# VH-VL binders against Probable ABC transporter phosphonate/phosphite binding protein PhnD2 (phnD2): the designs that were tried, part 3

Target 1, 264 residues: Probable ABC transporter phosphonate/phosphite binding protein PhnD2 (phnD2), of Prochlorococcus marinus (a3pdp9)
Amino acid sequence: SADPDKLIVALIPDENAATVIQDNQGLKDYLTEAFDKEIELVVTTDYSSMIEAARNDRLDLAYFGPLSYVLAKAVSDIEPFAARIKGGTKTYNSCIIGNTKKGVTSFDDIKGTTFALGDPASTSSRLFPELTLAENGLTKGKDFQGVFLGSHDAVALAVQNGNAQAGGMACPILKSLKKKGVIDPSKVTTIAQSSPIPQYPWTMRSTLSPELKEKIRFTFLDLDSDKVLKPFNADGFASITDSDYDGIRKAGKLLGLDLSKFVK
Below, E stands for the ipSAE of ESMFold2; O stands for the ipSAE of OpenDDE; V2 stands for 0.75 times the mean of E and O plus 0.25 times the DockQ between their complexes.

## First folded at step 1 (VH-VL)

Design a18 (framework fv_acimtamig; at its last look DockQ between E and O 0.01; V2 from the best seeds 0.00; counts 0 for: pae E 17.5 > 2, placed apart)
Fold by OpenDDE, look of step 2:
Structure a18 (fold): chain C 264 residues (1-264), chain A 122 residues (1-122), chain B 106 residues (1-106)
Amino acid sequence: as target 1 above (264 residues)
Amino acid sequence: QVQLVQSGAEVKKPGESLKVSCKASGYTFTDYYMHWVRQAPGQGLEWMGIINPYSGDTSYAQKFQGRVTMTRDTSTSTVYMELSSLRSEDTAVYYCARVEYDFSTGYYPDYWGQGTLVTVSS
Amino acid sequence: SYVLTQPSSVSVAPGQTATISCGGHNIGDKYVHWYQQRPGQSPVLVIYEDSKRPSGIPERFSGSNSGNTATLTISGTQAMDEADYYCQAWDSYTYVFGGGTKLTVL
């Protein structure tokens, strides 16, 4: 249906599902009231599953990471319309972290280690960490061993506990985990930060009615509710277009990413 | 030379609020977290909270949640700690302390202010 | 809440070695930092990250941390070392200080 009574709103599983759902509860309530529709939040088990859901037109709205969006856009009729803003910026950074006690505090220290990554389709826990490592002369499989752990919090915990000696993840998530007491700042060292990455895009399926799509855009861009924005640690949402993510596409090409590998 | 200079001693009555300032110099103000720690007379050190001078983000000890507010002024490289609803038990020397590592990591305080004595009495 | 336990007092003769313990559950998995506080003065960092010594701190100060006990060791103790010593670590939501140990140089 182009105007369904229920909207399926999917969220990328960059953290454990419970956290993602909790962080988006305010938004759920807000959208329910704004659209006078039933809102169902969905968190898939992995990034690829979310991409497949989009490909099969199972999602009405979807909150992707930058890379996962690019991948989804390649196989789905979705359109981005908004991204989170904070402090006047529409970007965030990826962090490379190391286990402090094990002495992993520099790029050289990463040699010979197990390096934790999130999801293969993750921007800040796969794409940019690998790019940064490559820029610093470190090659996966040669200088270090990579392991995919599924989520950013899993990466942080693995590094903290020494299961992995280093890892890559979104800096904002790392900060959040420290604030929540999940990660001990004394146990995890930030080795590097990436260049700015475009914020996560909100997307909608293209087959929604024009009227509903406009309402969705307006609702997000005009959103000023503290109840919604505080959990997001955001000042609001700003308009975005597909071209805003061309840098991500370029970065993907640099790593030789094959889109076919992300389709189940 | 890293230096933390705090405001002078204060005398307060129960129910009032105190506000202590800590002016930082000798380093990049926004690169380091700032702790607030207090010490009651003859007692040990008690952590009150931490502030990120860059973002203004704070984390408070549970004991002081709802009563403490930490703020910063980047233009003057000054951090403030306000404690409301004062009690006699709040009589203490209050310290600001710089965290040695950058604002993204936050390890331990390495430089301390000279302390500010606040006396709460009827 | 996480608790760090220190002896209330330790006494040592001049020139002898003073040892101050800081107990905590699996404290060896944490970084422990030590602070010296002389009477009427602000705390001073003397050991960080278990065993590292800040610039300006005498070599007679050393630290270790394993199991359930972190230890501050002062070799060749001098009169000027008479002070209160506090251990500190991070735990969920808080930075935790020990109760402090008064070191007396006899």
Scores: ipSAE 0.000, ipTM 0.482, lowest interface PAE 11.8, mean pLDDT 91
Fold by ESMFold2-Fast, scan of step 1:
Structure a18 (fold): chain C 264 residues (1-264), chain A 122 residues (1-122), chain B 106 residues (1-106)
Amino acid sequence: as target 1 above (264 residues)
Amino acid sequence: QVQLVQSGAEVKKPGESLKVSCKASGYTFTDYYMHWVRQAPGQGLEWMGIINPYSGDTSYAQKFQGRVTMTRDTSTSTVYMELSSLRSEDTAVYYCARVEYDFSTGYYPDYWGQGTLVTVSS
Amino acid sequence: SYVLTQPSSVSVAPGQTATISCGGHNIGDKYVHWYQQRPGQSPVLVIYEDSKRPSGIPERFSGSNSGNTATLTISGTQAMDEADYYCQAWDSYTYVFGGGTKLTVL
């Protein structure tokens, strides 16, 4: 339906599902009131499952990571419309972290280690960490062994507990875990931060009615309630376009990613 | 415990440039953002901009865009604010203030420096 | 473009309750913070996130925020409370301060 009575809103599983669902309750309530429609939040088991759901036209709104968006856009009829803004920027960074007790505090210390990665389709816990390491002379499979753990919080915990000597993840998620007391700053060293990454895009299926698409766009872009935005750690939402993610497409190509392998 | 110590008062002529420092102590310098606020004599508080001491990333109020530059030195836990093309209207007390940025949409400075009086006169 | 409006001055007798308003369009949707500034001194945070007190701030200070008005309330006002008070909010990438209110305790 071009104007469904219930909107299916998918959220990328960048952390465990309980955390993702909890962090988005305020947004669900806001959207329910704004649209006068039932809102169903969906968190898939992995990034590829969310891409597949979008490909099969099962999602009305989808909050992707940058790389998973680029992958979904190649096989789905979706369009990006908004990204969170924090401190006037529409960007964030990826962090390379090391286990302090195991002496992993620099790029050279990563050689010969096990490096924790999130989901294969993650920008800040896969794509940018691998590119950053390659730019510093470290290639996955040659200089270190990569292990996919599926989420950013899993990466942080594995590095803290020494199950991996190093790892890559979103800097904002690392800071959140430190503030919550999940990660002890004395046990984990931040070795490097990446260049800026475009914020996660909010997307909608293109087959929604033009009237509903306009209402969705304005509802996000006009959101000015600090109290609704607090759980998202956002100042608001800013307009975005597909071309804002061209840098991600180039980065994926540079790393040699096969887009077809991410669609099941 | 937490202290922000600013450089001393300055007297400038129109057209000159100003550079004020703010040295932080008593906390991890890179864990908090730092913003700059000024106050003209007998007037209210006016925000100038904010800096992330970890990355060096900055954001400036529109009024000061093109004239203000904020930098930091992590080895000395110091932030700097430079204001160029000074005018008489720039006479003010300039404050640095620490802000919890990453986990707040409300953004409030919890500790302030003592202020630096800058007088711009011909 | 967002503006916070405060009265220029408020006067109260010692021991009475002082109320300082901060007006803004839909300010109840924003978090409001309050600062006390004594002559020649730096601002001091007295209320944050509408109604919370920092450690060391007396219980006499309280805050509220709804609709178009945020309010700082000082009960049992004392001579030491004489100061300028500023409200502050964050709006669309901008820090916004009110014009300030001079509190006089006579």
Scores: ipSAE 0.320, ipTM 0.643, lowest interface PAE 2.9, mean pLDDT 89
Fold by ESMFold2, look of step 2:
Structure a18 (fold): chain C 264 residues (1-264), chain A 122 residues (1-122), chain B 106 residues (1-106)
Amino acid sequence: as target 1 above (264 residues)
Amino acid sequence: QVQLVQSGAEVKKPGESLKVSCKASGYTFTDYYMHWVRQAPGQGLEWMGIINPYSGDTSYAQKFQGRVTMTRDTSTSTVYMELSSLRSEDTAVYYCARVEYDFSTGYYPDYWGQGTLVTVSS
Amino acid sequence: SYVLTQPSSVSVAPGQTATISCGGHNIGDKYVHWYQQRPGQSPVLVIYEDSKRPSGIPERFSGSNSGNTATLTISGTQAMDEADYYCQAWDSYTYVFGGGTKLTVL
């Protein structure tokens, strides 16, 4: 339907599903009231499953990461409409982290180690960690061994407990995990931060009615309640376009990645 | 479609250097590693090293470390291999070969150049 | 350094099945690729990722890999299959080739 009574809202599984759903309850309640519709939050098992759900037109709204958005846009009739603002900007960074006890505190300490990565389609736990390491003379498969652990919190935990000596993940998620007490700050060293990455886009399927699509855009852009925004870790939302993610397309090409290989 | 065209045969004397070119066409040059392999007369294939044309990063076999240099020119889609301080034992056919970037799909040479015969003799 | 071991020579009668082995420690945990090389020519990929054939390679070429041995199999062997065959794997940041096997079709 172009104006369904229930909206299926998918959230990228960049942390475990229970945490992702819990962190978005305030937003769910806000959207339920604003749209006068039932909102069902869905967290898929991995990024590829979310991309396939979008390809099959099974999602009404979807909150992708930048790279997973680029992959989904290539195979789905979706359009981006909003990204969160934090600290006055629509960007964030990827963090390169190391195990403090094992003395992994610099790029040179990463040589010959196991490096934890998130989902293969992740921007800040795969693409940008590899870019940042390459900019510092380290190549995956040559200078270190990559291990895909699926989510950012899994990366952080593996580095903290020493199952991997280093890893790459979103800096905002690392900060959140430290605040929650999941990560002990004394056990995980931040080695470096990446270049700025455009924020995760909110998207909607293009087959929604024009009236509903404009209501969705307006509802996100007008959201200024601290009681709703603070749990979502945002200062507000700003409009975005597909071209805001051209840098992600170019980054994959610069690394020599065939981005079509990540689409099933 | 994919084509790797190498420079022509050379005759060298001991102590000289050689430089072989390998021009790629029919694909995006920076999407694939390029490796160099040589084959002495009557012998098997011997890996010399590899270059990532995207980054310019290289890795050389231990035997050639210090004597081999691999470079690329992205504007002409060309990789170069230089081998210095030549000996008669360096007489071989030298091949370039394309390798995929991703470990799961691209760590094998799938297309080879025609080979460049280099003869080192007094 | 990782070593791949091949027999130096294999002989088969026309129409019979040729098998060429490639031995290596835990080679079953690696992807193995196979190349055909005729005298004076560049190698040609005939099997990749243990058992897959590139387009244009006849169906009589097949491969397997388990334990400590990878195997190239050529069924219905023809005179045009006479060549040197090399196995190849990746290990410790290097490309490793076997020593090569000369296949003779008598």
Scores: ipSAE 0.000, ipTM 0.385, lowest interface PAE 17.5, mean pLDDT 86
ESMFold2 (binder alone), look of step 2: mean pLDDT 90; pTM 0.893

Design a19 (framework fv_acimtamig)
Fold by ESMFold2-Fast, scan of step 1:
Structure a19 (fold): chain C 264 residues (1-264), chain A 122 residues (1-122), chain B 106 residues (1-106)
Amino acid sequence: as target 1 above (264 residues)
Amino acid sequence: QVQLVQSGAEVKKPGESLKVSCKASGYTFTDYYMHWVRQAPGQGLEWMGIINPYSGDTSYAQKFQGRVTMTRDTSTSTVYMELSSLRSEDTAVYYCARGRIYYGLRSPFDYWGQGTLVTVSS
Amino acid sequence: SYVLTQPSSVSVAPGQTATISCGGHNIGDKYVHWYQQRPGQSPVLVIYEDSKRPSGIPERFSGSNSGNTATLTISGTQAMDEADYYCQAWDSYTYVFGGGTKLTVL
């Protein structure tokens, strides 16, 4: 239906499902009232499952990471419409981290170690970490062993506990985990930060009615409620377009990723 | 020592195609990207595109999309840049330049070839 | 359509400090690299990531980048520093070069 009574809203599993759902309850309540519709939040097991759900037209709204969005857009009839803003920007950074006790505080210390990666379709926990390491002469499978742990919080915990000696993840998620006391700043060293990455896009399926699509766009862009924005660590939402993610497309090709292999 | 050695100067007629080579030595060929940059006489530097020697994947500047093709041969550690439908304004020195795999897409060009002068005239 | 603006020329007396600006909207949020090109020669990287020097580049070369302006500074300028200087930034997945600045050491 172009104007369904219930909107299925998918959220990328960049952290454990309970945290993702909890952080979005305020948004769910706001959207329920704004649209006068039932809102169902869905968190898939991995990024590729969410891409497949989009491909099969099962999602009305979807909050992707940048690379998973690029992958979903290639196989789905979806369109991006908003991204969060914080401190006047709609960008964020990827962090490379090391275990302090094991002495991993520089790129050279990563040689011969196990490097924790998030989901294979993650921008800040896979794509940019691998590009950063390669720029510094470190190739996955040759200079270090990569292990995919599926989420950013799993990466942070593995590095803190020494199950991996180093890892890559979103800097804002690391900051959040430190603030919550999940990560002890004395146990984890930030080795490097990437250049700015475009923020996660909110997307909608293109087959929704034009009236509903504009109502959705306006509802996000006009949002100024602290109750909704504070859990997102956002000042608001800003308009975005598909071309804002062309750089992610180019980065994926430069790393040599076969983008077709991410579709289940 | 890292070296990038380019093919020699060429004279072309409008409508022809150009193919310049860049042979890399002194490092692992597939660990670094290769960029192509041109410079018209008395003008500044203009980025044309990039190739990943490991995968063969390319990305081109909008201005050259549809006219430029970049390829590589891993057995000879050589990259190639082909530019078709040549015009007089394509007269320039063409450089290959090495960049590390993009660190958040900010990598500098640390080594450059000697340049290949291409003159397009009738 | 991102544009980097450099002065076309800068002149300085030997031993004095030369400054070359590179203007761009919010350029302080981007990484800037600087290249030196002597007549008939290939460009040479002199500063990368705003302020870092490659091995072999004299300490006289330094860089900064904030707000809307990146700056290349050459202290104690020598005759051998006469060259064209280009700034470079990455924006929207293309590399953009400034128009170049010709440095003359009297």
Scores: ipSAE 0.000, ipTM 0.402, lowest interface PAE 18.0, mean pLDDT 87

Design a20 (framework fv_acimtamig)
Fold by ESMFold2-Fast, scan of step 1:
Structure a20 (fold): chain C 264 residues (1-264), chain A 122 residues (1-122), chain B 106 residues (1-106)
Amino acid sequence: as target 1 above (264 residues)
Amino acid sequence: QVQLVQSGAEVKKPGESLKVSCKASGYTFTDYYMHWVRQAPGQGLEWMGIINPYSGDTSYAQKFQGRVTMTRDTSTSTVYMELSSLRSEDTAVYYCARSQYYWETDYYMDVWGQGTLVTVSS
Amino acid sequence: SYVLTQPSSVSVAPGQTATISCGGHNIGDKYVHWYQQRPGQSPVLVIYEDSKRPSGIPERFSGSNSGNTATLTISGTQAMDEADYYCQAWDSYTYVFGGGTKLTVL
C-alpha cells in the first residue's frame, strides 16, 4: 500500500535491542501523533536481516548505518531523506581502541591479536577500522584475527574485558558508554580516529505515495523539540541525498566488499 | 582541575586577520566540543561556531560563514579561531567554551576561557 | 532567525526574590540554560536544562520553562548576585543567546 494504516519502522541494531528501542520511544510517540497512524518499531537481529527486510519491501521507514544503507540501496527501492544533527554537524567518527592492561596502545601492538568488529555491514565498527588498519600495514586474517561481535557495545566490552585485545567502533557510542560507567576510560585506550563519516540516514520506501513522502520529510526536518530529540542524542534532522554516501561506496570498493556477505 | 587558557590581547587594523588560541587542560580534550562566543563592548553574547576536536568538524553561525575558520591541534590540546577581513565591528572579547560531546549536556557550555580582547582600529 | 527576549534590567533589594524572564516562541519545547557574568569576568553556568543546578551553585537559584517563557529565579538575593544574566537555547543549527539582563541589588 502506498498509504498504509501502519508504518513499519526499522532501526539498525548498533547496540543491544533494548537500548535501541528505548532510545527511539520519543520519536515513535512523535511520529504516531504527526501521522495519525500506528507506528511499529522493529529491530532485527543483525544488519543483514534489515537489508533483506528492505529488499523484500517489508519496511516503510528504515534508520540504517551508512554502509548498510549503501548495501540496501543496491537491492531495494528506498530513498534517503534525513540525517541527525549534533553540534551543528552531520558527521561522526570511527575509533580504534586497545586494552590498556594488555599494552595495546598503538597500531604495532595490534599485530598478532584478536580485533573485535561489530556487524559485517557496519561502517564505524567494520569498514573504516579495517581500512585504517590496512592503510597502516595491517591486514585482517594475515596480521590480526578479526572477530565479529555484532554491535558496538559488544566491541567495547570485549576490549575492556580483554576478550579481544583491540577493536573498532563508533566514537560517539564509546563516549556514551564511558558516561554511563559501562566503560572505564583507564582500561581502554583510543589508538586512532577516522576521517568524518556521514551520519546514519533515515530512509523511506520509494513506493509510498508522493503526499505521504512529503509529509514524512516535513515531519522529520521540522522537528525542533529538544525534549523529543534528547533520547536520540540529536539537535535536529537535516536533509540528505544518496550522493552524500558516495564516499562510503568508494571505501567499500577499496576494501573489496562482497555483497554476498550481507545478503541472506 | 579543568581549565581553558586563551592567548593574549590582540590589536589589529581593518582588513587584517586574527588568530586566537584556547589551550585545554585537566580533561580529555577530544571528549568535548569547543565553542567560540564573542562579546562586543557593552553588548551581549554572540555565538560564532563550534568545533569537534575529535574529528576537526566545524559548524559556523551564518553571520560568520566565509570569514571564520576553527581548527585544533590534538598534540597540544589547543583550539584556534581565525577571523579574516576584520572590521571595527569585530572589536570584542572572544571566549572559548566547552560542551559535552554526545551527552544531554551538549546544549550548554560548562567551562569558559578567560577571554581574549581583540581591538580593531585604524 | 530565532530570538530570545530578556528585559534589559531588573532591580531588587537584598533578600528579595529576583525573576528574570526569557521569552521565545514555544521555548517550553526547548531546553534553556542560564549564564551569570560579572563585570570583566567570563560567563558562569548557573542553571542548565531548564531547572538543574551545577555543582557549587546555591539552592536559591532555580529555573522553570513552559509555553513561551523561561524564568530564572533568585531567592534571598545577595549583593554578590549583581551581574548580567543570559538565557541560551539551541535552534536550527545555532546556539541562541538572549540579549542579557542586568540585575542590580540595591
Scores: ipSAE 0.006, ipTM 0.512, lowest interface PAE 9.8, mean pLDDT 88

Design a4 (framework fv_acimtamig)
Fold by ESMFold2-Fast, scan of step 1:
Structure a4 (fold): chain C 264 residues (1-264), chain A 120 residues (1-120), chain B 106 residues (1-106)
Amino acid sequence: as target 1 above (264 residues)
Amino acid sequence: QVQLVQSGAEVKKPGESLKVSCKASGYTFTSYYMHWVRQAPGQGLEWMGIINPSGGSTSYAQKFQGRVTMTRDTSTSTVYMELSSLRSEDTAVYYCARVGLYYRGSLDYWGQGTLVTVSS
Amino acid sequence: SYVLTQPSSVSVAPGQTATISCGGHNIGSKSVHWYQQRPGQSPVLVIYYDSDRPSGIPERFSGSNSGNTATLTISGTQAMDEADYYCQVWDSSSYVFGGGTKLTVL
């Protein structure tokens, strides 16, 4: 349906599902009021499951990470329309972190260690960490062993606990976990930050009616409620286009990623 | 190379209507909101309203509600601002300006302005 | 309706630091943008989101915003900086501009 009575809104599982759902309750309430429609929040078990749901035209709105968006766009009829703004920018960074007590404070210290990674289709917890390490002479499988833990919070905890000696994750999520007291800053060292990464895109399926698509676009871009924006750690939302993610496509090619491996 | 090129100066009588155009180039026209701001001679900047070039939806400053209409033509990448029931107090330079990040963001590129003189 | 207050004029000698204030109730909770307008020209964005500079704007332009006052600071002021300066915020449903400050460099 081009104008469904209920909008299915999928959120990428960059942290555990309970946290993702809780952080988006304000947005759900706002969208319910703005559209006069039922809003169903959906969090899949992993990034590839969300890509598959989009491929099968099961999602009306989808909040992807940059790489998972590029992967979904290749196999789905979706369009990006908004990304969050923080501090006047619509970019963020990936952090490479090390366990302080185990003495992992530089790139050289990563040699011979276990490196924690999030989901295979994550930009800041897989793609950019691997690219940054390769640019510094460290190759996964040769100079260190990678382990996929599925989410950014899992990476942070594994590094803090010493279950992995180093790891890669979104710098904003690390900052949030430190603020919440989940991560102790004295136990985890930030070794490096990546170049800027475009913020997660909000997308909609292209088959929605032109009137509904316009309403959705304005609803996000007009957001000024602290209740809605605070959980997103955002100052607002900015307009985006597919070409904003061309840098992600280039990074994926540099690491030899096969797009077909990310769909079921 | 972002450019906003506005129509030429106009002279109007009280009670008439004006229509100013703003042609955009150098970027994806439908991806950025467009604002209209005016400036009376020797006075400051005054916001009139905003248009979304993609769907054509608009929001106007309360002072201009009922007198202003903003439209666009996506085939020519042009926005229009119409102001009716003109008064001498409407004498001003009218600017179109693009918002940089989102509708509440900064006005990052401005047209050259259109001088409108309202006199009998 | 929300009101931004700026001084009507500020005068500095070449090489001095010029400061232009923008007063507003709880303005520190809002994002402030600054525009430069030279006589007969369109406004130009010089500072956005309180303190960020657009590409091409010299480092001598800086901004701050806290409490009830936002400030545009121009260090080593040059003759070319003579212009009217406007602060601007979004409030509720509208863009609000300050009255403008005429900067004279003599």
Scores: ipSAE 0.006, ipTM 0.407, lowest interface PAE 15.3, mean pLDDT 87

Design a5 (from a1 with heavy chain E100W Y101G D103Y W104D G106S Y107P; framework fv_acimtamig)
Fold by ESMFold2-Fast, scan of step 1:
Parts: C-alpha cells; sequence; structure tokens
Structure a5 (fold): chain C 264 residues (1-264), chain A 121 residues (1-121), chain B 106 residues (1-106)
C-alpha cells in the first residue's frame, strides 16, 4: 500500500550522474536512518525519463527542477512539499555565459553563434535563457543556433572549451563549478542573470499514507545536517506549494511552449 | 471576486493610435497572463496577443505584429493595449481576458466588459 | 495557418438537444475550449479541455473531441441558451477561434 518498505528517491540529472549520486549519499544515509527503510537513489538519463517515471507512479520522492516539475505535475499524482532555503530566500537565478577568448561578452556577441542549452525540460538551462535572449531581440533558430547538451556542467564545459560560444545555466551551479576548479573564471564571462526562479521542489507521491507523508515533511523541514545540506548550499528546507511554480507555467507560454504536449 | 474593468468607448480617425486599459482586481495580478481579443461588428472573436503582467513579456498574433504594443503597470494592476495606424477595419469591441493557466493551452476564464472602438473619418 | 470551421447557425426547439460542431485538421490532438456569448455581453467559458465544465455551468452542457471534429452538446435546450458559441484552440504560437455558431431556440 501507501507505506512501502523501500522508498525510491529520484534526483534530476542537472549535472553528470556520478556527481549527483556522490552529492546525495549524505541524504540517502540520513533518510535511511530517519525512516528505517531502504532508500534507492535513482538518477535518470534525462529529465523526460524522470517525468515518465513519475507518470507511472514509480517514484516515492522526486527532486525536480521547476519546469520538469510543472510537466510532471500535469501527468502525475505528486505533491511538492519542500525547497532549499538560504539567507531567507527560496529562489535562484539563471545565467547567460560567453566564452571570453572568443570575445562573447555581451548579447550582441551571441548573434550568429552556437548557444549551449541543457535538457529541453530545464528551467535555468533552457526556458529562462531562451526568454532572456528573446527579450533582448535574439531568437533561437534565427539569430543563433541552440544545441542541447543535457546538463548544466556540460553547458559550462562546452562554453569554457569553445565548443559553444555561449550558453545558459543555473548561476548556483556555475558558482559551484568555479569553486571546485572545474571552470576557470577567466575563460567564461557572465553576460546576464535572470529574474528569480523558484528553487527545485522536493515532491512526493500523493498516494503515500498520510502518516508517511507527514513524517517525510517533518524530516526535510527539520533537516539541519551540514553533511546533507552542503551539496545543496542551503541553510535548510522550507515549505512550498504548487502555486509557487505558476511563474514557470507563465514563462512557458511566453516562449510558446505547449507544456501539455512537450513531453510525449 | 475577480473583476476586469476596461476603459470607455473611443472614437478615432484613420491613422491615429488607440490605447485601451484593463484594470484587474480580486486576485494576484502578476500570477495570471492576460490576453487581448477583438470582435468586429457582426464578426467573430480574434486573438491579438498575450502579456505576462509579472515580467512584462509579450507575444502578438502575426497579423498585429508591428502595430500592437501591450504593457502593464503592476502598481495599479492594469494592462494596456495600444494599436497604431488605425484603419476603418479596426472598428471592433476590444476585450481583455484572464488566462486560467495550468497549461500553455489554457482557456480564458474571466473577460472584461469590452471597449468599443469606432474608427471613421 | 490553422482554421476552425463552425456552422453559421443551428436551430432547435425547447427541450431538444443542440449539437454544435467545430472542425479542424487533427483537432482531436488539441485541447478545445467553448465560449458562450449573449448579445451585448462578454464571452463566458462553458466547456474547457474538450469536456470539462467550469463551476456554475449547467450539467446539460457537454463536449467531446475526436479526429477532425470537436462537438458542444446542449441537452434539454432552454431559451436562455440562445447565444453565439465559439470554439477555441492553441496552435503552436497563437490562439485560434472558430467563426462562431448562432444557436436559435424556437
Amino acid sequence: as target 1 above (264 residues)
Amino acid sequence: QVQLVQSGAEVKKPGESLKVSCKASGYTFTSYYMHWVRQAPGQGLEWMGIINPSGGSTSYAQKFQGRVTMTRDTSTSTVYMELSSLRSEDTAVYYCARDWGYYDSSPFDYWGQGTLVTVSS
Amino acid sequence: SYVLTQPSSVSVAPGQTATISCGGHNIGSKSVHWYQQRPGQSPVLVIYYDSDRPSGIPERFSGSNSGNTATLTISGTQAMDEADYYCQVWDSSSYVFGGGTKLTVL
């Protein structure tokens, strides 16, 4: 029934799978102890695969990006319950970046170039970059060519190495990659930052027992372990609701995305 | 209760510009997209475009691209539609309508009362 | 450009079933919404996403959408149902309305 012996916990592949799995071992250990249950971490090959897993009721907990959450919510019985909070805020920004050596330091420099995008269902590595560029008179397929690389770290590396001249990604992930020495700040220029985006939602399958759902909420909201929170760069997790993601639904409409038909 | 209240009727001459307002109340203004739809006398409904009241981003129907401009003022919860280079064929009732946004293909759940614009010499 | 085709008018006696069609290429793959407009009034949403009713709309209103035709059905038609009816879809980058059908209740 609604209280399984093993919880399947899915994590969006916003970076390479090894990094995502490594960063969430602390969470796995914490949840295993808190629930006295087996915890299985799942990192799908792409955002669409995670959405389909949710549609088929295969996930007990799922950490989506905002757009992939909106897409999954439309076709799945899931509910959002928590998002990371730091310094009192539950938002982050999308960054547009350019290769410094190739002279891409402004919007005008993007015209005629290859622009790196993450997964098609990414908020900060697809939706918001395309909106920001359109607001500055640059249209994908007309003024620049987009290439989908599947993850934020792939975008950052492609821009750094000149395989793409510009790209869009989550600002927090860029900052993390710079701190780890994966990205050299002298090789990549931040051209723009988006307006605030609601943080990635933790979601749970709505058909879990009321007792288990409350225990899950309490466990995340009370979480203060540095080992677990360090990878999230968070002070903790705070309550969220579905309506917190209405801005993402609106952004999809402005870009002309048919969200109900985007994921087949 | 949701209300969309539009500005009053206008009489314009060919070549002039039109600016219609739509004041929203009874809900969070920045949480719903707004559309503009017009209806010529005895004719059907025609979609003109959409505006995001939060960021101000817009998208217009091809027919009106270059002549229409949609804006908003978040301090007064008001959306505006400007149409330039008016022709007699622009005589119509202009409606604002709220997007009931679950999907990007969502319906329009509340409509303003309409603004009659007559363009004649 | 995507086109929705509706009959210009439909007549029905009180208490009978009125059927209003909305034709479009592969319209069954789209989400169809229906609006009622009485003379001198703003449109009112009566059916959304093919077959759902907004709160306050009588249960005698129903919809379907399959293949190349969407249909608005009004059972037990009443004088107050006399109005123009418009179907609507989203097609890639714009909303498209049908030409409208005038329902006359005799």
Scores: ipSAE 0.000, ipTM 0.403, lowest interface PAE 16.0, mean pLDDT 87

